VH-VL binders against AP-3 complex subunit mu (apm3). Designs and how they scored, part 16

Target 1, 249 residues: AP-3 complex subunit mu (apm3), of Schizosaccharomyces pombe (o94669r175to423)
Amino acid sequence: TNEFFIHVLERVSAVYQPNGKLAFGTVKSDMECKCQISGMPLLLLSLRPGTKLGNVRFHQSVNLKRWKQHPDQIEFIPPDGKFTLASFQTDFATQKSLPVVVEAKNKLDGRFEVRIRNTGKKSVENLKILITIPQALKSVTVTEGNYIFRASKYTHMEEGILEWSVKKLAWTSPALVLTGFLAPLKKDANSTEESSSYSKLEHLDLQYKLQGSTLHNFKVESLKMLNHPDKKSYKGVKHTIIAQNVSFR

## First folded at step 18 (VH-VL)

Design c98 (from c91 with light chain D30S S31D)
Fold by ESMFold2, last read:
Structure c98 (fold): chain C 249 residues (1-249), chain A 121 residues (1-121), chain B 105 residues (1-105)
Amino acid sequence: as target 1 above (249 residues)
Amino acid sequence: EVQLVQSGAEVKKPGATVKISCKVSGYTFTDYYIHWVQQAPGKGLEWMGRINPHSGGTYYNQKFKDKATITADKSTDTAYMELSSLRSEDTAVYFCATEIGYFWRYAFDIWGQGTLVTVSS
Amino acid sequence: DIQMTQSPSSVSASVGDRVTITCKASQGISDYVAWYQQKPGKAPKLLIYAASSLQSGVPSRFSGSGSGTDFTLTISSLQPEDFATYYCQQYEDYTFGGGTKVEIK
């Protein structure tokens, strides 16, 4: 067992327009590693030349002097097993888009409909759709997955969050649909005012995981053992996007 | 495909009444508001009112409250606007438009082609 | 009623020019402001919603911005098909701006 694994996790907080254009957002990233190399290897991890890591925090084994002189190189002596090599922030690559698209509509009878599909080429995992509900719910149906309504406990109104969970959304799937009905608002007893019994729903958030994709422009170029310069260790590099706070405007 | 198809052009004398239709296809008629907009010759757009086709409830621009009556017929998926006591200044193109209830926006998403009403002595 | 004062009332411009159109509300309003394009003899077409969000199928040369009382539509590089009249609309009481006619110079 002479292996070293790198898993780059990108945690996304962003607001998108429905057409996939980023309005604003951040990506917070971790390089999580697993060392199965025996002995006490001195490793040099080289990133794409010119790479700069924002707000970086390194594992204590990292040679900070080397990094300050060469910001695209990380020299370290790994502990055995799992550890976090670096935590950092990167800028969005403006040409990158997230593959989950949403169409969400209110109807005048208090019905609302949320349609979601995967426009990418990789399955989306652990999808959660969070819908802010400003009044009581009457009913919910889904074409796939589960739902739960979590009422707010600090309001005199029956508002809350409707959470729709889908284990996997394949890129070959037809759109998945949630349909809900709001319970009508109670009207004033003496009012003659014509008004809607249903608030317009305006907010929807997504959470999900996407394997094998990246939103930033850095790449692991090489991994070398400096204290055994002719020996190569195996590197396995994986990228995962975790959409944590993704909404639409 | 969502479409709003309006009735054809009308020529009327002062004092007459006209009823313009707006037939909806491509979605369930009772799902969304239907709005009406006036455009007098050489002038801009002016909102006249809307109807909730589910409830029949209406809301009017005060300028048009005594001129226009907006109705909906669920059996034919058609909204109507009736203009009464026509005068020459009522000569205009009249548009219907739908407001689709997207979570994150308010907009008149789809418009009818317009109906010219000409009022002349 | 909330008045939407749109300026300029007309613009004479050439293909490739940058065109800027403004709307000023008579009081502070939400960012639910839409922009429409209308060609002669045709119905208006939605371009921008929520002040800055681009409608599907609208070219990226169109952009919107603004908040409070001041809202702007920008065409970054005018094309032949962009010669039209443009209207803003606010959604508290549905009032349109007076329109801006963009004409060939």
Scores: ipSAE 0.577, ipTM 0.833, lowest interface PAE 1.1, mean pLDDT 86
Fold by ESMFold2, look of step 19:
Structure c98 (fold): chain C 249 residues (1-249), chain A 121 residues (1-121), chain B 105 residues (1-105)
Amino acid sequence: as target 1 above (249 residues)
Amino acid sequence: EVQLVQSGAEVKKPGATVKISCKVSGYTFTDYYIHWVQQAPGKGLEWMGRINPHSGGTYYNQKFKDKATITADKSTDTAYMELSSLRSEDTAVYFCATEIGYFWRYAFDIWGQGTLVTVSS
Amino acid sequence: DIQMTQSPSSVSASVGDRVTITCKASQGISDYVAWYQQKPGKAPKLLIYAASSLQSGVPSRFSGSGSGTDFTLTISSLQPEDFATYYCQQYEDYTFGGGTKVEIK
């Protein structure tokens, strides 16, 4: 087949306020390509006019002179097979948000609940929720998916990380819920004041994949083969957001 | 929807006792702390104490330890604060508030409407 | 007890003004600070939690900053509904600041 594929991967690091407002975030993006065109095709990839690629690093095959003159055009002779055409970094657009919303609560009886929902229009895949647990954990139940608790081997408190894995969170699904129960802390025998038997859980991190969405207004407009204009060009472009370091404060 | 509904205004004589109620709805009563806050006329907010409705355990501001007694009734989802040996300086609006246990939030999220206690001879 | 020193005690301001209110804790309290708005005859309303996180439904002209001992509430462009008294509160032992009354001039 005489085909060229582009997969734009946006790798996200973000800190959100629980109300969904961004506190801090960056996006590291890669244009990953696969070339199945024989010979030495000269390709011209055109982006939406006005697109800017921050701190861009190109594959060695890119004509940098054309890029300097036309910064929405990338001219290159691709190697066979898989390669990375460009890598770049930008901050979030202020109008874009990640679709996974979390509500997480501690209760006075040592129970905690983590509820997650998808507010977007695309399914969220390979969702992992990491919860820092500061004391022994009695039990966990989930409405969907799997969990594992990785305790520290060197603490008598059995602190650790609870990992909740969900294969798919559909945008039409009701909220998914994890419920956990903490074992109570031993109180100081000499204390005269009431104190909680349970630490407040404060930390939660997410990892997931989101197909078919972008955090930037990035768009590939066309792909042309300049040295064989009589040949039929084919463009396959996919976008994936990989949320790998998303936390809340 | 979480709501805290307090008992109505009270007029009391010096030396009397008053018991203010705070009825909780919209969540399981024993899940979260109930706090009490005083606001004297023309003055700011002053934290008085809290109760853990699950355990019944209390923690008081030392200023109010001998004035206020905070209790909770699980059967009616109601917290109470009793003020004893009332004096004119106890005239104030008294608020209850809940601290919902969100992972990342330290705040009094929902407040009762307030109860005016007037102590006059 | 951790004392919260709030300043100024009052501000006379016009619609559109930028208003800044400061609280200083007597010891480090991380970001465990909330800010409340209170109008006469009403219960306090939560504006900011965790020093800088905006409560849902609160206008974006409100912002909070600080950590450790020094905290600030800012109203970027004062509106008529913002004339009220504002309080900070720390969550180690729940002490409120003395309040700041924002008045129309």
Scores: ipSAE 0.589, ipTM 0.833, lowest interface PAE 1.1, mean pLDDT 86
Fold by ESMFold2, fold request of step 21:
Structure c98 (fold): chain C 249 residues (1-249), chain A 121 residues (1-121), chain B 105 residues (1-105)
Amino acid sequence: as target 1 above (249 residues)
Amino acid sequence: EVQLVQSGAEVKKPGATVKISCKVSGYTFTDYYIHWVQQAPGKGLEWMGRINPHSGGTYYNQKFKDKATITADKSTDTAYMELSSLRSEDTAVYFCATEIGYFWRYAFDIWGQGTLVTVSS
Amino acid sequence: DIQMTQSPSSVSASVGDRVTITCKASQGISDYVAWYQQKPGKAPKLLIYAASSLQSGVPSRFSGSGSGTDFTLTISSLQPEDFATYYCQQYEDYTFGGGTKVEIK
């Protein structure tokens, strides 16, 4: 068919303060394209006027001279099929919140509880919650999804990792809950110190995919075929946020 | 709504014993530590000790280990602190507080209203 | 025990002033520090935890900073309800600083 598809992927690594403010973060973005236009079309992709792409790397087909003169316009002759048109990086310095929020508590009997909610307006997909566990687990229950525990032997680390996987977290869903029990640490026979049988769990990371939303005010305004201005081509634009490493401090 | 409600003010003579209560509501009593804090008149806050209401285990500030006895009653969701052999320098407001156990937080989240103990001859 | 040296012991200030309070730990304690506000006749109220994280419901004019041994609480524009005594606390063995009374000038 006579079509051109653009998939804007925003890959996010962020650390949030417990009050919900961003401590720091980075976004790496890619424009992944699929060209189904025959011949050698000369295309002009126009972004929202005034858009600037920071630290950008372009596909070799991009007219760099035009881009330097008009940074919101990308002129290129695409290869057939799939290719990456541009990659760029920006600081995640805005007050914009990611939609998955977490409440996580330790209890004195070795029980811990992790609650996850979607505060956005789109479903969150492929949610993974990674919890660092410094001791053995007795049991885990989840309200939805699956879990696996990789003990320190299998993590190549001194600590185990509990992974909770949820295929889809709808924005209308009630909070999802993981409840776990730590196996108690036995007291060292040589220890004279009173100590808790349970370490405090402190670390939790998230990974997920969010379709149809962007973290930037980035927009594709138009796509024109310059060498055949009387021909129409269909364009489709899709946005996906990939949260790769989202944690809390 | 989480609340810690303490017993009322006490007036005692030197040498007496007082037992202050701290009743917990709004969460499962055995989930979190109960801490005790002294504030002498015109002075700052001083941590006295804590109890694990699940195990009954205690940990005391060395200054108070021979003065205070901290206990917990699971059947009434109430922690207690008993002060023995009262002296005039034990006159203070005594607070209970709880630490909720959030993964990334170290804080006394909820405090009782305080109990004034006055020791006078 | 880890001692927390808090300064100043008192501050005389006007509404709208910036107020800075410091605590110094006798040894390194990472960011295991909380700050509390106490008004006369009342229990302390948590303001800041983990040295810099603002408790829910606390106005944004409060901020905390520091790591290791030196910690600071800042009130960026003092309001009438902020006249109180402020305490730092470290969480390795729970000791408090001596307090800082913020008074109307």
Scores: ipSAE 0.550, ipTM 0.818, lowest interface PAE 1.3, mean pLDDT 86
Fold by ESMFold2, last read:
Structure c98 (fold): chain C 249 residues (1-249), chain A 121 residues (1-121), chain B 105 residues (1-105)
Amino acid sequence: as target 1 above (249 residues)
Amino acid sequence: EVQLVQSGAEVKKPGATVKISCKVSGYTFTDYYIHWVQQAPGKGLEWMGRINPHSGGTYYNQKFKDKATITADKSTDTAYMELSSLRSEDTAVYFCATEIGYFWRYAFDIWGQGTLVTVSS
Amino acid sequence: DIQMTQSPSSVSASVGDRVTITCKASQGISDYVAWYQQKPGKAPKLLIYAASSLQSGVPSRFSGSGSGTDFTLTISSLQPEDFATYYCQQYEDYTFGGGTKVEIK
């Protein structure tokens, strides 16, 4: 078959306020392609006018002179199979909400509770919730998914990272809950004041994949085969957001 | 729904004692701190102290350490603040408030309706 | 004991006006500041936590900013229901600012 596939990947590292507003972050993007067009096709990929590709690095086959004249057009002769057409940064000009919302609470008896929901319109995949645990962890229960506790290997302390994994979080799902229990710290015998046996947990990181969504106003407008202008070529375009390191502050 | 309901208004003579209650509902009473706040007539808010209802441990503003005694009763999900040796300057509205233990924030999330204590000769 | 100096003590403004209230801490307190609204005869209501994060259910015309020692609450378009007294509070030792009474002209 005469097919060309484009997968636009946006890799996000961000800090959000709990209300969903972006505090700061970066988006690093790749156009990953798969060429199943026979011969030596000369392709012209047209993007939405006004598209900005910051700090772009192109595949060696890209006609850089044409791109410099027309920054929304990418002319190239693809290799067979999989390759990266472009790697770039997109401006984080839009303060967009990511769909995974988290409510996380400490309790005075050493319990903590993490609730997650999907407020978007598409399922979230491969969700991982990472919680820094600063003291011994007694137990964990989850309503769905699996967990693992990765103790710190450098300090030989009882601290570590609790990882909660959920394969799929549908937008129709009720909130999922993790409940954990900290073991108490040894109380200072010389204290004249009530002291907490439990540190307040303050850090939570998310990782996940979101198909069919984008953080930018990016669109592939067309793909033309310049050396065979009457021959139709199929393009398949998909977008994926990879939330690699998303936290709340 | 989280709710803090305080006891009703009190009129006391100088030298008397008053005990204000704060009944908690909508969460497990021992999960979060209960704070007490004074508001004298025409004045601002002033933090008085807090209690850990799980342990019974307290922490006071030094101004109120000799005036106020904060306690909690797990069997009735109720925190109390007792004011001793009342004087006219103790006339105020007294609030209880809870500090929900969210990971990334510090705030008095839910407040009681307030209890007016009037000290009159 | 960390003092919170709040200004102005009062402001009179019209519906639709932008109102700005400031609170200055006597030492650095990072973003551990909350803002409360108190209407006459009522308990305080949480508006802003962590200096700039809006509490759920609070109208978007309210916003907070600041870090360290200087903090600001802004009402972008004053509404009649915003007549109230506003307080900042820091969470190192829980002290409140002196309050700002906002009066509709």
Scores: ipSAE 0.496, ipTM 0.788, lowest interface PAE 1.6, mean pLDDT 86

